# Ledger of designs, part 30: VHH binders against Triacylglycerol lipase 1 (LIP1)

Target 1, 373 residues: Triacylglycerol lipase 1 (LIP1), of Arabidopsis thaliana (Mouse-ear cress) (q71dj5)
Amino acid sequence: SHLLHGSPVNSLCADLIHPANYSCTEHSIQTKDGYILALQRVASLGPRLQSGPPVLLQHGLFMAGDVWFLNSPKESLGFILADHGFDVWVGNVRGTRYSYGHVTLSDTDKEFWDWSWQDLAMYDLAEMIQYLYSISNSKIFLVGHSQGTIMSFAALTQPHVAEMVEAAALLCPISYLDHVTAPLVERMVFMHLDQMVVALGLHQINFRSDMLVKLVDSLCEGHMDCTDFLTSITGTNCCFNASKIEYYLDYEPHPSSVKNIRHLFQMIRKGTFAQYDYGYFKNLRTYGLSKPPEFILSHIPASLPMWMGYGGTDGLADVTDVEHTLAELPSSPELLYLEDYGHIDFVLGSSAKEDVYKHMIQFFRAKVKSSSW
Key: E = the ipSAE of ESMFold2; O = the ipSAE of OpenDDE; V2 = 0.75 times the mean of E and O plus 0.25 times the DockQ between their complexes.

## First folded at step 17 (VHH; framework vhh_etentamig_d1)

Design T2 (from S3 with D52S S53D T102S; at its last look DockQ between E and O 0.22; V2 from the best seeds 0.00; counts 0 for: pae O 3.7 > 2, placed apart)
Fold by OpenDDE, look of step 17:
Structure T2 (fold): chain B 373 residues (1-373), chain A 120 residues (1-120)
Amino acid sequence: as target 1 above (373 residues)
Amino acid sequence: EVQLLESGGGLVQPGGSLRLSCAASGFTFSDYWMDWVRQAPGKGPEWVSGISDSGDYTYYADSVKGRFTISRDNSKNTLYLQMNSLRAEDTAVYYCAKEGYSPWGEFDHRGQGTLVTVSS
């Protein structure tokens, strides 16, 4: 059974940060479209001469800010960055258990779930960046994972957002998904599971829902191996500690919207990095075009330093798609390729500190301006 | 007890070169990333360069990139910083720092430093 039990407290600080003996403060911001998002500011309790540069951590699909703190302080990127003196900020996109707020809507309203990753990029991430920028009076270091990178790429095509970002580190970078190899994802796309979910009247994807579990079980019929669910949706992970899965499941996964899943499936089917496709007529009404506008990667400033970590066994961020992304970027990102790393390894891998995060930190340090010291 | 001892600092003219050394003891040197940080008079600490445990990966601040070279000899438990084309703005006390060191936090696992003065 893939049904998840239990629910964390609606406080990341209380759930994971304070127990680990780190400083943590809860913040709240409102997006332009009315959502209330939770951010956490995390710091080491040790004495500091001054605060380092701000780093915003942006989680991926079906995750939240908790994912950066699920391992020990020596293994989790959130803690590691704090220990290295960075001003660590943790984003939580709408729909996650930490960000259920809206000025007029509730999570039981279908309208609350009428968003996709483009909204997460243009509203959630953009507002988080703006908030950090305003508080710190400093450009932001941005870290994204998986969908977090989709959001980052999209947001960074906007000049006003890019201007607030000092550098970006992208884990499992995704702007294209048409070469996805994760078996369950391929099957779901092939079966048009997104349409089935819509037909059932669902507006959110919640793995704690019996309905969703039944759908997943139905997908396991035939030759698909669903015994290793994680592998089936992310590809093989080399350094993920499977013995901790039960613990991880106390916190992950988090909900997302059906529309977001549909948008991701559109990316897979069409091989595009574009806004949500409403179909021919609604596109005309919404965009004035028969096809949705594309996010143009070349619009990201060439001067913006970028770092990318990606793996050879990543079933979602396939190397072919990553190369496509690189070809369209106007800059030459620093690259860390790990042949045996998968999608989850970059955030929950037990050896990720040595294999990934140290490189990222060195990248960030290199980009810190002299005046910031 | 972790000990780091920097050496090689001194007075040098602009455009000159210096090579700093850091002798490490009290820990398994080859297992840790090492860094150089510096602090100029009246300024906060600045990260300069980092090197991986094996030496396979090296990183530099933009301010020193192309001029400085970090290296290590794990058989000798020694970290090096070759500084070329030195500038006045490179004047600082240079510290060797062990893995985990934060230039914004408490100075931990660093040496006493060696002074580099670049002046005509």
Scores: ipSAE 0.029, ipTM 0.540, lowest interface PAE 3.7, mean pLDDT 90
Fold by ESMFold2, look of step 17:
Structure T2 (fold): chain B 373 residues (1-373), chain A 120 residues (1-120)
Amino acid sequence: as target 1 above (373 residues)
Amino acid sequence: EVQLLESGGGLVQPGGSLRLSCAASGFTFSDYWMDWVRQAPGKGPEWVSGISDSGDYTYYADSVKGRFTISRDNSKNTLYLQMNSLRAEDTAVYYCAKEGYSPWGEFDHRGQGTLVTVSS
């Protein structure tokens, strides 16, 4: 019964990081629009003469900061970065189980869920970066996965945010989504299920409901392989331990807003990298334009070093859409293409330390060494 | 006493190759990350490349990436820098450097250097 059940009782530090014998402290920030966001600061235990630069880990859709710590210390990026002496910071966007507070709203209020990834970029991520920058008095290394990458692209178009970032490493980068190939996602977009959910008056997507947990338990125990479901929503994953799926479901997935899903489906249908489309009249009122404003990738500073890891079997961050993003960026990111890697392999793959994280760490260290001289 | 002795420098034509060596003594070589730093005439020092204690991690300045290869042989206490496709801009004194206990701090020791001159 751990499938879609068994939300963490304690903090992320207490549940995953302290038991692994790492230092961890819990922090919080308040966004300008009132959300209370949790961050964790992680380090290896033991004496050190000087800590390395701050790195912020920004998770994807239906995930949270726990994703960076679900495997062993030898396999998990969060632990691996801490072992290399980085000052590791873990971000948790609004609506996740670690960041469910607001100064005036409850998570049962529909207004609590009135946001999309653009708000995650402009408030959550931008303000996490500002917080880290103010504490460390140094520029931030940024790591994003999936939704964390579109948030990063959008936030980095803002000069005041980009000035606080030393380099970005983006796993499964997305900005355009018109070539999504994950079969269940294609069917949901084709059937306009996002419009049906809005018509029913739903405001959040929370896979932890008692009924959904019982349904998934029945399907996984009965006549359905749960790895087939994951493949349907992400594409093929070669390289994570499928026998650990029940364990991962103790922590993931996390909730997101219906509006966020609507926004992503708009992007899939229209092939846009743009703000939320409210429809003709409300767009005029909100934006002064009949269509939502686009985010312009060429506004990201050409001087900002970027590294990208992406996979040939990723059904969400399709190679065609990644190539579109690369064509519009003003810089030439350093690229790691892994033909057999899928969407989840980049964060939970058993061999990702050697295949992915080693290369990311080499990139970061080179930027630190070059900038210090 | 920590000693770092560079060798293998010399005069080479543009497009040529050289292999630098650094013999290390006075410390447990296999416990420390190592780097190459260079200094061109009349200029400040420039970091070139680094390598982890086991050799698993290697990293390079943008100016040399793809042309230079750092390596080490822990059984011989020796650090190497293979330099290919050399350019006039690579002319410098090359120093072997030992990182301290923390890899994010300054180097705690460097050698006396070996001169590399790239000219036709």
Scores: ipSAE 0.633, ipTM 0.880, lowest interface PAE 1.7, mean pLDDT 89
ESMFold2 (binder alone), look of step 17: mean pLDDT 82; pTM 0.843

Design T3 (from S3 with P103D; at its last look DockQ between E and O 0.29; V2 from the best seeds 0.00; counts 0 for: pae O 2.3 > 2)
Fold by OpenDDE, look of step 17:
Structure T3 (fold): chain B 373 residues (1-373), chain A 120 residues (1-120)
Amino acid sequence: as target 1 above (373 residues)
Amino acid sequence: EVQLLESGGGLVQPGGSLRLSCAASGFTFSDYWMDWVRQAPGKGPEWVSGIDSSGDYTYYADSVKGRFTISRDNSKNTLYLQMNSLRAEDTAVYYCAKEGYTDWGEFDHRGQGTLVTVSS
């Protein structure tokens, strides 16, 4: 059995940022659909007073903003960006332990969990971008990982969002998932685990719940190797420090909604980048179409600079799917391909600073560097 | 008054090496990012390399990656650029540039430059 244990987390600033001797302030915003989201603003406490452009870090599935700060200051992207003088903002989507608020709903209400990644894109991310833009009075840099990239792609198809973004860096870029190779994910999809959890009356996915552990155990009764749970879910990681797993588990994973998982499974099964599929009749009622509308990648402005880092052993962001994404984009993103990097390596890899983040930061700096020569 | 004084330039054959130095004065050197910028004859200025205040982070233009190394000694108020495997296209005046304290990504001062000529 894979039982996850961890201490409650209430404040990212208090939990990870202040102890590392960085400045951190907690912010909150309200989405149009009533959710209260937590953002953190992080800065270096060094003598440098240079204030760079705002950068928003958007985490992936079953993660939160803490993922950007789980390694040493020299290894974690959040700290690294702060040390470079960026105005670092950390997003936390609804349902994470940092963002449980709603104007009328409680996290115990099933309605609180009636959302998918499209809502995270159209509400959470969009509102975070708007908030940063309004405060900084400048276009923002956007960094996304995994589901964060799904959200980013979707959000950037909206002109009013895209115009507020200076450049986007996408780690493990995903808009298509039909070539996923992670064994446990494939098994779960094959078994229609999403339907099973719905049948059990579950509205959220919480890895710390006994019920979810039992479900995972049931999946492991076959030929699937569940001894390395992380590998089974994400593919092989080359640079992930496994000795730190217990530490990571104090903070990760975070909950998500069952509907979100269903939506992701729809992506896997159908090979589409589209809104949530309610089925024929409900689609007609909801969208006026029998099929859910697609997010059109070509609607992202060609002028928007993009950087993508992706790996050859990523079981979720498969190279074939990444290539599909690239083919549909109207621009030519700057690409960093690392053959031996997996899904988690890009956020928790011990060597990611040298292998990934330096390139990303160079990309960002090149966009704002002006020589008063 | 901020002063930046470059040295170490000269004539070198292709494949050769040079080490440039920049002596800084008139400001707290250790508080600022520093960069090298070069300008070839008839061309505009080109960013070459940058280094953060502590020296922990270094960045390079694609044209010089793997060949040039930027470093600094804050105790000596000196910036360095080790240039290896020099090419004809590296011929330029090399300037030491100070980044602004409040203006991110902009240079507020530069030196007079030192000429690097790569020729057979």
Scores: ipSAE 0.174, ipTM 0.640, lowest interface PAE 2.3, mean pLDDT 91
Fold by ESMFold2, look of step 17:
Structure T3 (fold): chain B 373 residues (1-373), chain A 120 residues (1-120)
Amino acid sequence: as target 1 above (373 residues)
Amino acid sequence: EVQLLESGGGLVQPGGSLRLSCAASGFTFSDYWMDWVRQAPGKGPEWVSGIDSSGDYTYYADSVKGRFTISRDNSKNTLYLQMNSLRAEDTAVYYCAKEGYTDWGEFDHRGQGTLVTVSS
């Protein structure tokens, strides 16, 4: 076994999508707060005169748009949607290696990392949706995984965003996190490791150091199974192909901000679905309130069709917290519950096409037909 | 010449069942996605259900999901709709529709229809 260094990642189109014989173009947007975000537009090269509606794929924490294309074309959601004729768009939030530009800041500036998932929802996701809506002159279909789902819930509470969305499909949905059961996550929250990282002067979480790569290689080849490590972070994954771990590590994980991790840890400790808690005094200065404003799930329009897939062994999107979310939504989503599925299985599982994506595509197709006939 | 011939309609009481058939000819049936649409008296057409060329993907309008089942037999060039737990609002003429190979969300042919009446 040798040191595994990540492959160069210049653009998603060039690295993963063109080599698979799919059409792909690179796009960028500038958020109102100055971040430069990459998007990719992906389509099949099959002989069709018309393509289907736009669908936006929004990745989760420590992931990026590559996650939708890391398996074979018959296994990866991004390729599968393109093969069904969807106009596939891939979003990459600020701070990922595809979207780490800013009009005035660099990724070495601490201010570049002064954001959390609420900014991803209100700027990154909302502005990507607006961009797609403007180009297509039609409502878009939204897919989110993990952090991509909490971003979606928050953004869809805003009427102007929700009006641009035809339907949403949410994999491993989170808004409440007070029943997280992944053992290492619980330990890190209990030990206040988020605060320790701030005390060390770190502003980003980036796991792709040469030392981390060596550690992962050693653990995978020693007595600690890489599956056991993933279990400690996410819960059990039934359908994740462990033989591909070194390949996946060429692309993931991607960086995120320390503030984002702190925000997620606040939610775990407090059981809230709210904006960032700066503490009593700064909350007053920032929000005009002593505690951060909550996001209200019942403000999502009851008319917005939603589909949700979640798993019985997911240690992050725990079934109890999903049930809490369902109780607060204004209408009942269509549900797919897979008892054996874990957090990663929904995006990288080898059987996810049949177990998950078939059902999502059937849901989307029905909404297109209902609106077009 | 594309031909689609629906059959199996009739009078049924609420809660009852019917099975509709559509005999297809004049094209390679197994290459095309197929749909059922319906039109109630005094209303516009309403999409009911669709199925892909192999029968692997099926999808339904919210009004019929859980009660209707679409299927196909490519060896017999036949499309089916099993209609269970029928309600008065299901009363309509039901049409078999062929999707265009190159036209997403559009139909290029439909049959003459078969009348389904749900009443006491």
Scores: ipSAE 0.632, ipTM 0.879, lowest interface PAE 1.7, mean pLDDT 89
ESMFold2 (binder alone), look of step 17: mean pLDDT 82; pTM 0.831

Design T4 (from S3 with E106S; at its last look DockQ between E and O 0.49; V2 from the best seeds 0.00; counts 0 for: pae E 3.2 > 2)
Fold by ESMFold2, look of step 17:
Structure T4 (fold): chain B 373 residues (1-373), chain A 120 residues (1-120)
Amino acid sequence: as target 1 above (373 residues)
Amino acid sequence: EVQLLESGGGLVQPGGSLRLSCAASGFTFSDYWMDWVRQAPGKGPEWVSGIDSSGDYTYYADSVKGRFTISRDNSKNTLYLQMNSLRAEDTAVYYCAKEGYTPWGSFDHRGQGTLVTVSS
């Protein structure tokens, strides 16, 4: 029970954050549907008090909170925010290696994996935001990447969530996926690989099996360019250090549910931003509608400040889909477009501090400092 | 006693340049984030630029981005603002501001200011 419901064997604080000489504490919450989620609270060490604004970092698909700390403190957004005095909180969604517990279910149970990004938005993210809001008694700054932006858009359509958020910064923002250009993703969607995986009895996608790790290590070790594989699933990345891929694989990827992948493939095939499509009759039983309810971007409060960074070579958050999202939002987000940036560059790029994160921090800082005078 | 003394203001034509200085004393300058704030006649204050304690990070309001450069010399306890391509809307009193012990707290001290007037 201990191992099943606890934190990972090593914690994110212990693995990445304490060794870099940063303050880090482990926290947990229980979602209303029973999942045990890990959060980390990160600050710079020093004589200064940690009283800056709370910011929640929400990772993307097959990632976890480690992604924000995998590069040096001068390159990693998590460390950079801490150095700027933010009260940094790291969210880890259900099913990741940091958040694999449940009050009654085991990760071997099919019901443990019966969720998609809509549950991550409506439970995981919403309840993490509530937790931070309760502790700080102040509104939260929100940062999302990739799936973390899907979750953010969906959650912010809910008035009770939006009221707890001061501003959002969204890296590689996604609400529509009908212009995905990543070649392997297109092929997997066309072949209905998501449905085949269910037919084989699989409930989770976990790329870190012992056999898969050995195969990837063998293929990458002088036999193939792992950048070609990454390009096939994300599009071209200009700016992260490809020699670090072996190191990144010590931490990433993290598991996700098959149902989540199916939901994402529905978005690609149908061009929708909607709840899970169970099919005509089950939709009627579940939603009272023959089609799944859509998430309506114009329900996000127009008063909620948003900042977005997106790239011209991103094969997942395609510029066309980003522009579609912008057209439906009730506000005009502040935009940073980087024509050469790909999907991974926004979180692991060696120049992302100058190219991306400084602009994000200026956006947040402007919201706070303008009101002080 | 914390003291912040701005200098370098004056009258300048549009497109011109000025360099503002802020001499700091009464605290360990290298431990604190510093900012420039301005207030145009009849308007509320506007944050202009900030710099972290080491000088590695510099931040600018959109209205001055690409035209202004904040810097600091921790050996001289001095904050600078290089203002290029000045416009009429940059006319304001410019204040050097010390952030509180935490970088995101309110400013705990500001100087008396230095007037910058941009006119043809």
Scores: ipSAE 0.339, ipTM 0.627, lowest interface PAE 3.2, mean pLDDT 88
Fold by OpenDDE, look of step 17:
Structure T4 (fold): chain B 373 residues (1-373), chain A 120 residues (1-120)
Amino acid sequence: as target 1 above (373 residues)
Amino acid sequence: EVQLLESGGGLVQPGGSLRLSCAASGFTFSDYWMDWVRQAPGKGPEWVSGIDSSGDYTYYADSVKGRFTISRDNSKNTLYLQMNSLRAEDTAVYYCAKEGYTPWGSFDHRGQGTLVTVSS
């Protein structure tokens, strides 16, 4: 089995940050639609008396804020940013083991899971940005990975959100998914796995459940090789330390909603960057349109500095789709293309500090330092 | 009083090497980011390289990447700049600069500088 069973984690600070000898405080915010989200504020315990600019780290699908801290302090972006003096904030979207609360709903309620990445963008990310902005009274540096970038793109189309962001760094940028090449993902889409899980009455996707293990096993029948599960889901990774997989699995993956998966599958099938498709009639009722409204990338302010890191072996953020994204943006992001990097390499790669993060940090530094003399 | 004293400059031929040193005093050296900045004749100051307090992270201007190496010895309160494959355009006064309590501000102190002349 590729899935792990274990106890949920409840505190990112206690689990990963404090043991690494960094400062960490837990924060809680409430979204407009009633979800309680956990944020962590991370800092180096060094002698620095002043914190730098705020940076928000936004994780991807089936992950949480822990992903930024799973390697050594010299290899993990969260620690690296803290060591550089950033005021590091870690986001955890709803449904993750760190953000499992709601004002009226419980995780056993189907309504608790009635959301997709558009809700993560419009509520979770937007509220996190607003919270940071209010605390720091300064524009926010935004870092997103994978789904985190989907959320970022969507959120940044909103002028009030974009105004609070100083610059954005997007790892494995995704606004289009129709050229996904990850074999297991393609198979799942082809088999309409999203419909299958709905038919089973599932509202959440939890990889720590026996039911999901059975589904994955069923998908591995035939010609598909599922022995390398990670590669099958993300594409080839060059710098991922496979010997640490068991350790990673103590923390990852985190749950997501079935509706979110359906929405992502809609992106894959339709090649659109749009709100959730409820079908013809419900779209008319919900949106007043037969088709869901699209998120318009050109609505992102051209003045907003963006940095993008993307890889040639990324099975999810395919280069063709990235180019499509770039073509629709009104600005020209600074680009880091790494031919041999895959989807996971950008967050868990052992060499990512040198290959990726230094460039990202330099990008951010350039936005803060106007004079060196 | 914060003091930064650069040394190691001089005349060198193109393709040559120099090692600059900066002796720091008057503050806890190991607590601060340090940088090298240079100013060529008739030009404005140019950032060259930076290093964090521990020495774990180093940054370089594109113009010197692959040729220059910044390092520090906190036990000696000394900053270094190894310059290899020197070019005529590297001719400048090189200054040791101290960052403030945050690495995001301007330099709060710099030395008097040391002249590096690259000429055939």
Scores: ipSAE 0.509, ipTM 0.796, lowest interface PAE 1.1, mean pLDDT 92
ESMFold2 (binder alone), look of step 17: mean pLDDT 82; pTM 0.836

